# VHH binders against Rho GTPase-activating protein conundrum (conu): the designs that were tried, part 12

Target 1, 207 residues: Rho GTPase-activating protein conundrum (conu), of Drosophila melanogaster (Fruit fly) (q8t0g4r359to565)
Amino acid sequence: VSINALIRRDQQVTGTDSSLVPLFLEKLIGELLRRGSREEGLLRIGGHKQKTELLYNELESTFYQNPDNLDNLFRTATVHELSSLLKRWLRELPQPLLTNELIQLFYQCHTLPSIDQMNALSILCHLLPPENRNTLRSLLSFFNIIINLKDINKMNVHNVATIMAPSMFPPRYIHPSDNNSIAEQVRMAAQCCRLTNILILRGEKLF
Below, E stands for the ipSAE of ESMFold2; O stands for the ipSAE of OpenDDE; V2 stands for 0.75 times the mean of E and O plus 0.25 times the DockQ between their complexes.

## First folded at step 12 (VHH; framework vhh_8h63_2)

Design p1 (from n1 with S27F D61K; at its last look DockQ between E and O 0.02; V2 from the best seeds 0.00; counts 0 for: pae E 7.0 > 2, placed apart)
Fold by OpenDDE, look of step 12:
Structure p1 (fold): chain B 207 residues (1-207), chain A 119 residues (1-119)
Amino acid sequence: as target 1 above (207 residues)
Amino acid sequence: ELQLVESGGGLVQAGGSLTVSCAASGFIFSIYAMGWSRQAPGKERELVAGIDLGGDTYYAKTVKGRFTISRDNAKNTLYLQMNSLKPEDTAMYYCARDEESWGYDFDYWGQGTQVTVSG
């Protein structure tokens, strides 16, 4: 389900103005912050695979039509399962968070001088659909909260960037110059990690 | 395994120049700020120079104008060009990785390379 579709559903269900962030994501992030912000290895440690799968399928099949049920569902999951759910959701969006139209441009920012990257990324963020932009902003804020607790949870910006890069830049949307070159794939992955790191570090300043 | 391997140290006369290098491995070099610190006998380790992801640099007052820090991300290598060396520059020079990328809060150090400047 697309972010836009989720937003429309949320608006229909709640009848109120939306933050343009999917309600389930707000709840997910909220739960992760409440229960997991101090957990060592949050986002890094994988959740139980089967449980995560069940959670994902439940959300996908029901579109979390009952918000109260969603809360209960999240409460029954471990923080690692919830973080796994977050990563999977991002990676399996019908289009990437950074959109089909812009994700390549986001990626190509790696070719710019560092001094220009911030401006370029900021511009691209502003070109995102509002729901994508707000979702990205929310995620970056969430990541920074986690990182601020790195002394406890052992998750610094580099750890988070490395882990989240594949979700921010799903490989299927990022094409190396040579798909058959392992070296190129590795370089691409590193570049995605770097860009993710920059996005996280800049955070609210991008918007 | 994280590794920082310094090289290029040696004996140099006052007024001379020397370049030390640091080969990094075991992590994505390009997403970390890097720096050089030095420690002279009987003294505390001090920051000499730092370079962030964007290439912005910082220098200690004692070396500003004489030392240049640079990085080659393609080679995963950090450099410190030292010019107009003084006996006071004699120290073990350490390559360091900044855990926070921008705060020069180093979390990992190499074994160091000895720089000796004769007067």
Scores: ipSAE 0.019, ipTM 0.430, lowest interface PAE 4.6, mean pLDDT 90
Fold by ESMFold2, look of step 12:
Structure p1 (fold): chain B 207 residues (1-207), chain A 119 residues (1-119)
Amino acid sequence: as target 1 above (207 residues)
Amino acid sequence: ELQLVESGGGLVQAGGSLTVSCAASGFIFSIYAMGWSRQAPGKERELVAGIDLGGDTYYAKTVKGRFTISRDNAKNTLYLQMNSLKPEDTAMYYCARDEESWGYDFDYWGQGTQVTVSG
């Protein structure tokens, strides 16, 4: 289910239009912050894979339609399972958070000098549909809260960017010059990590 | 075909050292987070150490300071150097990869190599 569809369902269920961020994601981030922000290796350490798969399937089939039960669902999972769920959700969106229309442009910012990269990324963030932009903003804010506690959780900006890059830039949407080259695939992964790092570091400044 | 093959296990006296290795094939090794998990008899598999694609490392509290994870991307090989071994380190050691998130959400393991530490 797309970000737009989730937000429309939230509006129908709650009668509010206050955030343009899926309620499921707000609740997931809230639980990760409440239980996990001081846990060593948050985002990096994965949950039990079978449990995460069941959570994702239950979320897709049941809880998108009844968000009031989300708190109960999340209480059944460890913070590491919830971290895995976040990463899985981002990768499995019908189109990426950065949209089909813009994700290649986000990626191609790697070809620009440093100052131009930051400016171009900010422009692209403003071009995102409001729902995608607000969702990205919320996610980057969450990452920065985790990074501000790095002395406790041991997750610095490089760690978070590396872990989250394939969720922000799912490989199936990125078209490098030569898909058959192992060297190009390695460069693409590194470029996505660096771009994610810049997005996190700029945070609110992008918007 | 994706394959992780562990080797280098064996019997070691308490206080001794041992290096286990993992030969990886069938995927682009250098862009995946890799790690070691272990399973002692009657216990659940537990994360021991991880190393991401940039070389940053993580260690479980019980092995921090004693174990060192490393990778050789040119040889597609993952290593775990284990020093100051204790009988509690006795376990089957598994090389692991995270297929989807490039984190330590491991969902693929090799067959394992046995490490036995006699007291």
Scores: ipSAE 0.032, ipTM 0.518, lowest interface PAE 7.0, mean pLDDT 85
ESMFold2 (binder alone), look of step 12: mean pLDDT 82; pTM 0.829

Design p2 (from n1 with S27F G54Y; at its last look DockQ between E and O 0.05; V2 from the best seeds 0.00; counts 0 for: pae E 10.5 > 2, grease 24.9 > 24.2, SAP .716 > .668, placed apart)
Fold by ESMFold2, look of step 12:
Structure p2 (fold): chain B 207 residues (1-207), chain A 119 residues (1-119)
Amino acid sequence: as target 1 above (207 residues)
Amino acid sequence: ELQLVESGGGLVQAGGSLTVSCAASGFIFSIYAMGWSRQAPGKERELVAGIDLYGDTYYADTVKGRFTISRDNAKNTLYLQMNSLKPEDTAMYYCARDEESWGYDFDYWGQGTQVTVSG
């Protein structure tokens, strides 16, 4: 299910103006913050794979639309399973968070000097459809709350960027057709991590 | 106890095939990128293949098209299928885990399994 489909359904179900962030994600982030923001290794430690798959399949089959069911469903899972669910959801979106149209431009910012990277990333964030932009903004805000508690949870900006980069830049959208060597994949991963680091550090300043 | 245990090595004729495997225990296998490295006598260890937690694979140019990395997260096992083997593939083959989850910074290695290609 796409981000815009979720937001359209949220509007139909609630009958109110949307924040342009899927309600599912807002509830998931809220639960992660409430139960997990002080947990060592949040985001890095994964949940049990079978449970995470069951959660994801249940959400997909019900079209993410039952807010009261979401609270009950999330209570059946550990915070690490919810963390794995977030990463999986981002990676498995029908179109990436950064969109089919823009994700290559986001990636290509790695070719620019660092100050120009910041400016280019901000411009690209403003070019995102509003739902993608607000979802990204919410996600970056969540990451910065975790990082603010790094003395407790041991997750600094580098840790979060490293773990989240494959979800922000899913490899299937980044792979050039002629660059399938180990060396090229290592370079691409490093570039995606640095870009994710910049996105997190800039946070609200991007918008 | 965290362990990576390689097996399946042995002597094989040039042009032949061999599968090596790595049994992982003591950690949650499915959340880590895994890889294979090899070290020939008197040479530095080199990365051969990697597979991230999402299943995307990466290969050294010297083995592309001949080797296939795969993982079975249900069995906590990593595999390397080696086809069209050449004498220069002779090496100790090591299973590796990426400590940072990126898939390319392998700090932990098993004991290795010897692959010897003759002929």
Scores: ipSAE 0.005, ipTM 0.235, lowest interface PAE 10.5, mean pLDDT 83
Fold by OpenDDE, look of step 12:
Structure p2 (fold): chain B 207 residues (1-207), chain A 119 residues (1-119)
Amino acid sequence: as target 1 above (207 residues)
Amino acid sequence: ELQLVESGGGLVQAGGSLTVSCAASGFIFSIYAMGWSRQAPGKERELVAGIDLYGDTYYADTVKGRFTISRDNAKNTLYLQMNSLKPEDTAMYYCARDEESWGYDFDYWGQGTQVTVSG
């Protein structure tokens, strides 16, 4: 289900204006911050696969039937299962968070000088659909809160950027110059990580 | 085809040392985070150690200071050096890889290598 579709469903269920961030994501981030912000290896350490799968399927099938049960559902899961759920959701979007139209432009920012990268990324963020832009903003805010506690949870900006880079720049949407070159794929991965790092570091200033 | 093949397990006395290895194939080893998990009889599988594509490491509290995870990208091999082994370390040890997150959210596992520590 697309972010836009989720926003529409949220509005139907709540009857109020939305922050343009999916309701389940707001709840998920809230729960992760409440229970997991100080947990070592948050986002890096995966949850139990079967439990994560059950959680994902439960949300997909029943969330809009009983939205008020979401908090209870999340309380039954570990913070690592919840973080796995977040990553899975991002990966399984029908299009990348940065959208089909803009993701290549985001990636191509790696070719710009540092002074221009931030400006270019900011422009691209403003070109995102409002729901995508607000979702990205929410995620970046979440990541920075985690990073600010790096002395406790051992997740610095590099760690978080490394973990989240594949979700921000899914390989299936990012094409290297040579798909058969291992070296090129490694470079591409590193570039995606660096761009993700910049996005996180820039944070609210992008918007 | 993705393959993870563990080796090096065996019987060792308490206080002893053992190194297990994992030969990886079927994917670009150097761009994935790798790790070791273990499962003892009657217990859930647990993360033991992880190493990301940049060499940063993670260890479970139960093995910190005793175990060392490392990787050789040229050989597509993952290692776990285990020192000061305890009977509680007895388990099947699995080499693991993250599917897409470059973290320790492991989806792929080898067949495992048995490590038995006698008291």
Scores: ipSAE 0.402, ipTM 0.730, lowest interface PAE 1.7, mean pLDDT 92
ESMFold2 (binder alone), look of step 12: mean pLDDT 83; pTM 0.838

Design p3 (from n1 with S27F A33V; at its last look DockQ between E and O 0.73; V2 from the best seeds 0.00; counts 0 for: pae E 11.5 > 2)
Fold by OpenDDE, look of step 12:
Structure p3 (fold): chain B 207 residues (1-207), chain A 119 residues (1-119)
Amino acid sequence: as target 1 above (207 residues)
Amino acid sequence: ELQLVESGGGLVQAGGSLTVSCAASGFIFSIYVMGWSRQAPGKERELVAGIDLGGDTYYADTVKGRFTISRDNAKNTLYLQMNSLKPEDTAMYYCARDEESWGYDFDYWGQGTQVTVSG
């Protein structure tokens, strides 16, 4: 289900204007912050695979039938399962968070001088659909909260960027110049990581 | 075919050292986050150590300061140097790969190598 579709459904359920961030994501981030912000290796450490799968399927099938049950559902999961759920959701979107239209442009920012990257990324963020833009903003805010506690949870900006880069820049949408070159694939991954790092570091300044 | 083959396990006395290795094949080793998990009888499998693409490492609190994870991308090999071993370190040790290549959300494991530490 697309972010836009989720927003529409949220509006139907709540009857109020939305923040343009999917309701389940707001709740998920909230739960992660409450329970997991101080956990060592948050976002890096994976949750139980089967449990994560069950959570994902439960959300997909029953969330809008009983939205009030979501909090209870999340309470039954570990913070690592919830973080795995977040990453999975981002990767399984029908289109990437940065959208089909813009994700390549986001990626190509790696070719710009550092002094120009911020402006370019900011422009691209403003070109995102409102729901995508607000979702990205919320995620970046969440990441920065985690990073601010790096002395406790051991998750610095580099760690978070490395872990989240594949979700921000899914490999299926970002193609190396040579798919058969290991070196090129490694470089691409590193570039995605660096871009994700920049996005996180800039945070609210992008918008 | 993806393969992870562990080796180096054995019997060691408490306080001793042991190095286990994992030979990886069937995928581009250098672009995946790798790690070690272990499972003792009657206990759940637990993360022991992880190493990402940049060489950053993670260790469980129970092994921190005693174990060292490393990788040789040229040899497609993962290592775990275990020092100051304790009886509670006795377990089957599994080489692991992250499904998405970027975290310690492991879902691929080898057959394991048994490490037994006598008290």
Scores: ipSAE 0.017, ipTM 0.420, lowest interface PAE 5.4, mean pLDDT 90
Fold by ESMFold2, look of step 12:
Structure p3 (fold): chain B 207 residues (1-207), chain A 119 residues (1-119)
Amino acid sequence: as target 1 above (207 residues)
Amino acid sequence: ELQLVESGGGLVQAGGSLTVSCAASGFIFSIYVMGWSRQAPGKERELVAGIDLGGDTYYADTVKGRFTISRDNAKNTLYLQMNSLKPEDTAMYYCARDEESWGYDFDYWGQGTQVTVSG
């Protein structure tokens, strides 16, 4: 289910205009912040795959129920399972967060001089549909809160960017597995990590 | 054909050292995050150590300072050096590959190698 579809469902359930961020995601980020912001290795340490799968399936079965059910469901999971759920959700979107239309332009910013990369990324963020833009903004804000607590959770900006780059730039949209040399794939991964780093560091300045 | 084959397990006295290794084949080893997990009888599997494609490492609190993960991309081999072993380290040790080439969400496991630490 797309970000826009989730937001339309949220409006139907609550009867109010949303922040243009899926309520599911707001609840997930809230729980990660509440329980996990001070946990060593948050985002990096994975949850149990079978438990994460069961959590995801249970979430899907209760998807159209009252949003308060999400809080109860998330409380049964460890923060590492919730982190894995976030990454899985981003990977399984019908189109990437940065959209089919713009993701290659985001990636190609790596070819620009450093100062121009920042400006180009900001322009691209403004071109995103409002739902995608606000969702990205919320995610980057969350990442920056984690990074501000790096002395406790040991997750600096490089750590977060490296871990989240495949979710921000899913490989299938950047380098399909059957058409690139190993060296090229490693280079593309590094470039996606660098771009994710810039997105996180700029944060609110992008919007 | 994707294969992760662990070896080097065995019986070790408490306080001793052991190196386990994992031979990888069927994929481009050098571009994947790799790791080690373990499972003791009656316990959940736990991630023990990981190493990304840039060489950055992380360790579970229970093994920090005693275990060292490393990789040899030329030989497609992952290693775990285990020092100052305790009976609590007794477990089946699994080589793990992340599902994504640059993430830390380990979900591919080998058949494992048994490490037993006696008294």
Scores: ipSAE 0.000, ipTM 0.254, lowest interface PAE 11.5, mean pLDDT 82
ESMFold2 (binder alone), look of step 12: mean pLDDT 83; pTM 0.829

Design p4 (from n1 with S27F I31W; at its last look DockQ between E and O 0.65; V2 from the best seeds 0.00; counts 0 for: pae E 6.3 > 2)
Fold by ESMFold2, look of step 12:
Structure p4 (fold): chain B 207 residues (1-207), chain A 119 residues (1-119)
Amino acid sequence: as target 1 above (207 residues)
Amino acid sequence: ELQLVESGGGLVQAGGSLTVSCAASGFIFSWYAMGWSRQAPGKERELVAGIDLGGDTYYADTVKGRFTISRDNAKNTLYLQMNSLKPEDTAMYYCARDEESWGYDFDYWGQGTQVTVSG
């Protein structure tokens, strides 16, 4: 289910205007912060694959349509399963968070001089549909809260960017400027990680 | 297309050493946790070793101290160095990819390379 569809469903179920962030995501982030912000390796350590698959299937079939029961569902899972769920949700979106229309432009910012990259990324963030923009903003805020606790959870900005880059830049949407050799795949991964790092560090300044 | 191709298996005397390799293609190798599993004749497949995106490693107790997993992201290659081999290490060794988790389950497997330890 797309981000826009989730937000419209949230409005229908609650009968009120939305923050333009899927309610399930707000609750998921809340639980990750409450139970996991002080856990060593949060986001990096993966959850049980079978349990994460069950959680994702329940969200897609049941709890996306009934957000009031989300707290009960999340209570059955470890924080590492919830972090795996977040990463899987981002990867399984029918269009990426950065949209089909803009994700290649986000990626191509790696070709710009450093002084221009931050400005170009901010422009692209403003071009995102409001739902995608607000969801991105919420995710970057969450990552920065985790990073501010790095002395406890051991997750610095590079760690978070490395782990989250595949979810922010799903490979099926990225077309490198060179051929798809092994060397180019390694370079593309590094570039996506670097761009994710910049997005996290800029945080609120992007918006 | 996603592909994992193992090589380097063969016949080795007990106490010997062998390195098996896995060439990966069709995905961004550096973004996935990788591992080795093995299946001896008549036995169930078992996890042997794993390595995550950051290079942190896991080993089954039966091979700890004797086997070393490593990866070369510049070559899209996973390695398993096996030292002090025992006849019970005889098995088909499979390269495996894990999307996110370690030690729980792998989601893609190669066709395997045979390691036979005589003694």
Scores: ipSAE 0.087, ipTM 0.513, lowest interface PAE 6.3, mean pLDDT 85
Fold by OpenDDE, look of step 12:
Structure p4 (fold): chain B 207 residues (1-207), chain A 119 residues (1-119)
Amino acid sequence: as target 1 above (207 residues)
Amino acid sequence: ELQLVESGGGLVQAGGSLTVSCAASGFIFSWYAMGWSRQAPGKERELVAGIDLGGDTYYADTVKGRFTISRDNAKNTLYLQMNSLKPEDTAMYYCARDEESWGYDFDYWGQGTQVTVSG
């Protein structure tokens, strides 16, 4: 389900204008912050796959039938399962968070001088659909909260960027120049990580 | 095309050591949790060891203290160092990838490399 579709469904359920961030995501981030912000290796440590699958399917099938039950659902999961759920949701969107139209442009920012990257990324963020932009903004805020607790949870900006880069730049949308070159794959991964790092570091300043 | 190619298996005496390797291709190796599973004759495939994106490791109770899983992202290679091998470690060892990078439930395997420990 697309972000836009989720926003529309949220509006139908709540009857109010939303923040243009999917309601389940707001709740998920809230739960992660409440329970997991101080947990060592948050976002890095993978959750149990089967449990994550069950959570994902439950959200997809029953969330809008009983949105008030979401908190109970999340309480049954570990913070690592919840973080896995977040990553999975981002990666399984019908189009990437950065959109089909813009994700390549986001990626190509790696070719710009550092002084120009911020401006370019900011422009691209403003070109995102409002629901995508607000979702990105919320995620970056969440990541920065985690990073601010790095002395406790051991998740610095580099760690978070490395872990989240595949979700920000899903491999199915970003391809190396040579799919058979390990060196090119590593280079691309590093570039995606650096871009993700910049996005996180700049945070609210991008918008 | 996704490929996982195991190597390094062989015959070893009880108490001996062996290192198996897995060469990965067709995906960004560093973006996925990896692991080793094994299947002994007449038994179900079981998880032996796993390593996540951050380098944290998991081991089955039967191999803790004896086996070490590691990865080299620059070489797209996964390793399993096996020490103090026992006859019950005899199995086909499979390199495994988690498609969604959740941890230690894997959905892709190579063809495997045979490890035989004589007692």
Scores: ipSAE 0.018, ipTM 0.372, lowest interface PAE 5.0, mean pLDDT 90
ESMFold2 (binder alone), look of step 12: mean pLDDT 83; pTM 0.833

## First folded at step 14 (VHH; framework vhh_8h63_2)

Design q1 (from p4 with L53Y W102L; at its last look DockQ between E and O 0.01; V2 from the best seeds 0.00; counts 0 for: pae O 14.9 > 2, grease 25.1 > 24.2, placed apart)
Fold by ESMFold2, look of step 14:
Parts: sequence; structure tokens; C-alpha cells
Structure q1 (fold): chain B 207 residues (1-207), chain A 119 residues (1-119)
Amino acid sequence: as target 1 above (207 residues)
Amino acid sequence: ELQLVESGGGLVQAGGSLTVSCAASGFIFSWYAMGWSRQAPGKERELVAGIDYGGDTYYADTVKGRFTISRDNAKNTLYLQMNSLKPEDTAMYYCARDEESLGYDFDYWGQGTQVTVSG
């Protein structure tokens, strides 16, 4: 389910003008902040794999029929399962958050000097469709709240960037061929981690 | 106990070369963007060069092509190689760290090392 589809559904069931961020995501982030912002290793520690899969599938099947039960669904899961759900949701979007059209340009910013990287990333953020831009903005805000509590949760900017980079830059959109060498895969991962780090640190300054 | 200690300054003839270095301690050096700033007597502090954690560099227009910034993460050391020095390069040179690791906005620096270029 696309970000646009979720936003259209939100408008239909709430009757409220949209913030252009899916209600599902706002509620998920809220629950992660409420229950998990002070938990050691939030985002890094994975939830139970089979339970996360069932949670995602149930969300897809019930979200559009009965959205008022979203809080009940999240109550059945640990914060680590909810963080795994966030990462899974980002990976399973029909188009990546950074869009098919722009994700390669986001990635290629790694070739620029750091000053130019920051400017280019900001320009690309402004080129995103409003829904994608506002969703990215909300995610970066969430990551920065977690990082502000790093003394408690042990998640500094590098930790968050490393863990979230595969969800921000899904490999299938960066290297369409699966025949990469191990050295190329390590380099690509490091580049995606560095770009994710910059996005998090810039935060609101990107927008 | 974070420390940035500059060394290698001194007197050098115009047209000559000098390398200044900065020993860093109290943090994981390889995770941070580093840079050099300078301040001549009676002038404002000027950003000279920067290098991010991935090795990407940038330079002020006044030194581009003459100065080279580098880092040795195994030694926790930052370098500035200064060639074709001019009397106008005379300044106190400060090692700087960017806590946000972005490489352009340095807000922590050491005590400095004096570089004096004579004509």
C-alpha cells in the first residue's frame, strides 16, 4: 500500500484534512516514543520475526476496514516488534520513500564534497512529492528524538543511521544487479549509512 | 577528556612549505569531521579547510591549490600541508572538530599553533 493510498484512506475514514503523513505512521511513531524512547537498543534490537510478519499482514488486512482498532493492534506487540514493523513497512512500500525518480540522485550525493552533499540533499527533499517529503520529515524528527535520549537508550546518530540505512535506501533500488562483489556491497552500505547520517543530522534544516 | 593539540608551527620564508598537525584524544576520531581555522592579529577567525569522516575535503578560496588537509585515523592526527606560503598566511592556526560530523560548521577548537611567514 502506497503512502498516497494510506493518506486517501485516512481522509475517507476521519473526515479530516490530511497532514500528508499516514495516520498509521503517526500512531506508530507515537507508540514507539511513548513505550520505547528510553529502552536500550531501540531500533537496533529486532522483534520476533514471525510475529512481526503476522503483525504486518494483519495491519494490511484490517487497517482499511477498521482503523479505530490500530491502537489495539499495537498493544499486542513489544516496542522491538513495533520498530521492526516500521523498518518492514518502509522496505515494503510499492515505491521507496525517496521515490523511484529521486532515490538514485539521493544516493549519488555520496560523490560530492560534504558541503555540496548537504545542499544537494536539501534540494532533493524539496523535489519530493509533498506526501513523501512530510513523511520523511516526520521520520527524521522521530530519529532525532531517539538520539537526544542516547545516554539512556544507547542509540547515537551513527547507530540509528546504520540500522535505518537499508530502510531508507533499499538495496534493490541502489544496485539493481545482485552480482555485486562483497567489497562493492560494503562500500555501498557505508555510503548509504553516511547519507542517512547526514539526513538525520540536518533534520529540519533540509526543509 | 576531549583534547585537540596543535603543533608544527614556526617561522618560514615566503614561498616555502610547512606542515602543521593536530593530535586528537578523548573521542573516536574517525567518526568526526575535522578542520583548520586561522586568525591573524586584528582579524576575524577564518575557516581554512575541512575534511569529513569519509575523507572528502573542502578549502577556502584563499588557500585552494596551495594547502592540503589530510587525516590519519590510525594515529588520531589531522594535518594541514601548506605550500607556496605568503606573508598574508601569517596567523594562529586552530584545529577544529565538527560535533555534528557535517564538515562545514566547526564549533570546537584547540589552543592553536603560530605560523609566521617572512618576506
Scores: ipSAE 0.000, ipTM 0.156, lowest interface PAE 12.2, mean pLDDT 82
Fold by OpenDDE, look of step 14:
Formats: C-alpha cells, sequence, structure tokens
Structure q1 (fold): chain B 207 residues (1-207), chain A 119 residues (1-119)
C-alpha cells in the first residue's frame, strides 16, 4: 500500500488527521522512542523474523479494521522487531519513499560538491509529494533523536545511515552505471550511505 | 553490555585469503550459536556461515569449501577464514549471535568489517 493510500485511509478512519504521515508509522515511531531510544544497538539488532512478518501482515490486512489490535501488537513486540518492521516497510513500499520520479535525482546528488548537496537535496525534498515529504521529515527526526542518545544506545549517525541506506535507496531502484562491475556497486552503496548520512545530519534544515 | 566487534577486514586480490575475527563480550559466549553474515552492495544480507555451541558448522553454498568458521570459547572470539576469495565475496561482514541453533534468526549483530576483493 502506498503512503498516499495509507494516509487517505487514515483520514477516513480518524476523520480529522492532517499530519500526512501514516498513522501506523506515528505509532511505530512513538513506541520505538518510548521503549527503544536508549536500547543498545537500536536499528542494528535484528528482530525475530517470523514476528516481524506477522506484524507486517497485520499492518497490511487488519490495521484499519482493528487499530486496537495493532496497538496491542506493537506494545507486545520487542523494539528490535519494531525496528525491523520499519525497515521492511520502507523497502517494500510500492514505490520508494523518495518516489520513482525523484529517487535517481536524490542519488545523483552524490556528484555535486558538498556545498551544493544540501541545497539540491532540500529542493528535491520540497518536490516530494506532501505525504512523502512529511513522512521523510518524521523519519529523519526520529533518527536524530536516536543519534542524540548515541552515548547510551551506541548508534551514531554513521551507524544509522549505514543501516537505513538500503531502505532509503532500495537497490531495485538504484542502478549502478555498470551492473557487472563489483567496484561500481561498492561505490554506489557507499554513495547511498553518504547521502543518507547527509539527509540525517541536515534533518529539519532540508525543509 | 552486549558487544560484538569485528576486525580483520581489508582489501585483498582475487584468489587471496583473509581471516576476520569477532570479539564477543557481555554474555556467555559458549552458550550461543554464532555466525557470519554479509551484505554486498545492492544485495540483502545473507548468512555466510554458522557454528553452534557444540561446534557444528553450516555454510552457504556460495562459500562452501572456501570458508571456514571456527570459535575459541576461551577467548570469546569467532573466526572466519576465507580462502580463494572472489570479487563476489566483497561485502560488509557481520558477526552475529543466535540464541537458537544455526541459520534462522540472529538476535545481535556487530558493526561489521569491510572485505573488498579486487578482480
Amino acid sequence: as target 1 above (207 residues)
Amino acid sequence: ELQLVESGGGLVQAGGSLTVSCAASGFIFSWYAMGWSRQAPGKERELVAGIDYGGDTYYADTVKGRFTISRDNAKNTLYLQMNSLKPEDTAMYYCARDEESLGYDFDYWGQGTQVTVSG
């Protein structure tokens, strides 16, 4: 389900929600912050695969039919399962968070001088659909909260960027110049990581 | 505090060898199955090798016969000896802990060590 579809469904269910962020994501981030922000290796440590699968399926099939049940599932899940759910959801969106239209432009920002990168990324963020933009903004805020607690949870910006880069830049949407060159693939991955790092570091300044 | 710290990664030519290590702390190392996973650029993380507390080993088909996983419980250290390295082996290599036996779901990961194999 697309971000737009989720938000429209949320609006139908709640009546007055105008955050333009999926309700489940707000709940998920809220739960991660409450229980997981101080946990060692948040986002790095993998959750139970089957439990994560159940959570994902519940989100897709029953969330809007039984929101209270989802709340209970979130509360009973470990923070690592919830973080795994977050990453999976981002990766399995019908189109990437950064959209089909803009994700390559986001990626190509790696070619720009550092002075120009922030401005370019900011422009692209403003070109995102409002739902995608607000969702990205919320995620970046969440990551920065985690990073601010790095002395406790041991998750610095580099760690978070490395972990989240594949979700921000899913491989199926980012193609190297030469698919047969391992060197090019390595460079591409590094560039995605660096861009993710910049997105996180700039945070609210992008918007 | 639970910790897994990988080391030994680097740049190696195709056909070369490399050994990566993982120092474990904060838990009873000998009680847990351990493993190595790797994530190559543009690919999902995959299990490379596992070893349970009793020493039984598992290898992915892509590395079988070339890689050897071992553990030293006295040193709380996990090893991965990699021989006959190929460019396709280029990846971030992660040390992981598994409360259960080999190969299903790891519950703790290290920061990883980068292995790059040049063609």
Scores: ipSAE 0.000, ipTM 0.188, lowest interface PAE 14.9, mean pLDDT 90
ESMFold2 (binder alone), look of step 14: mean pLDDT 83; pTM 0.837

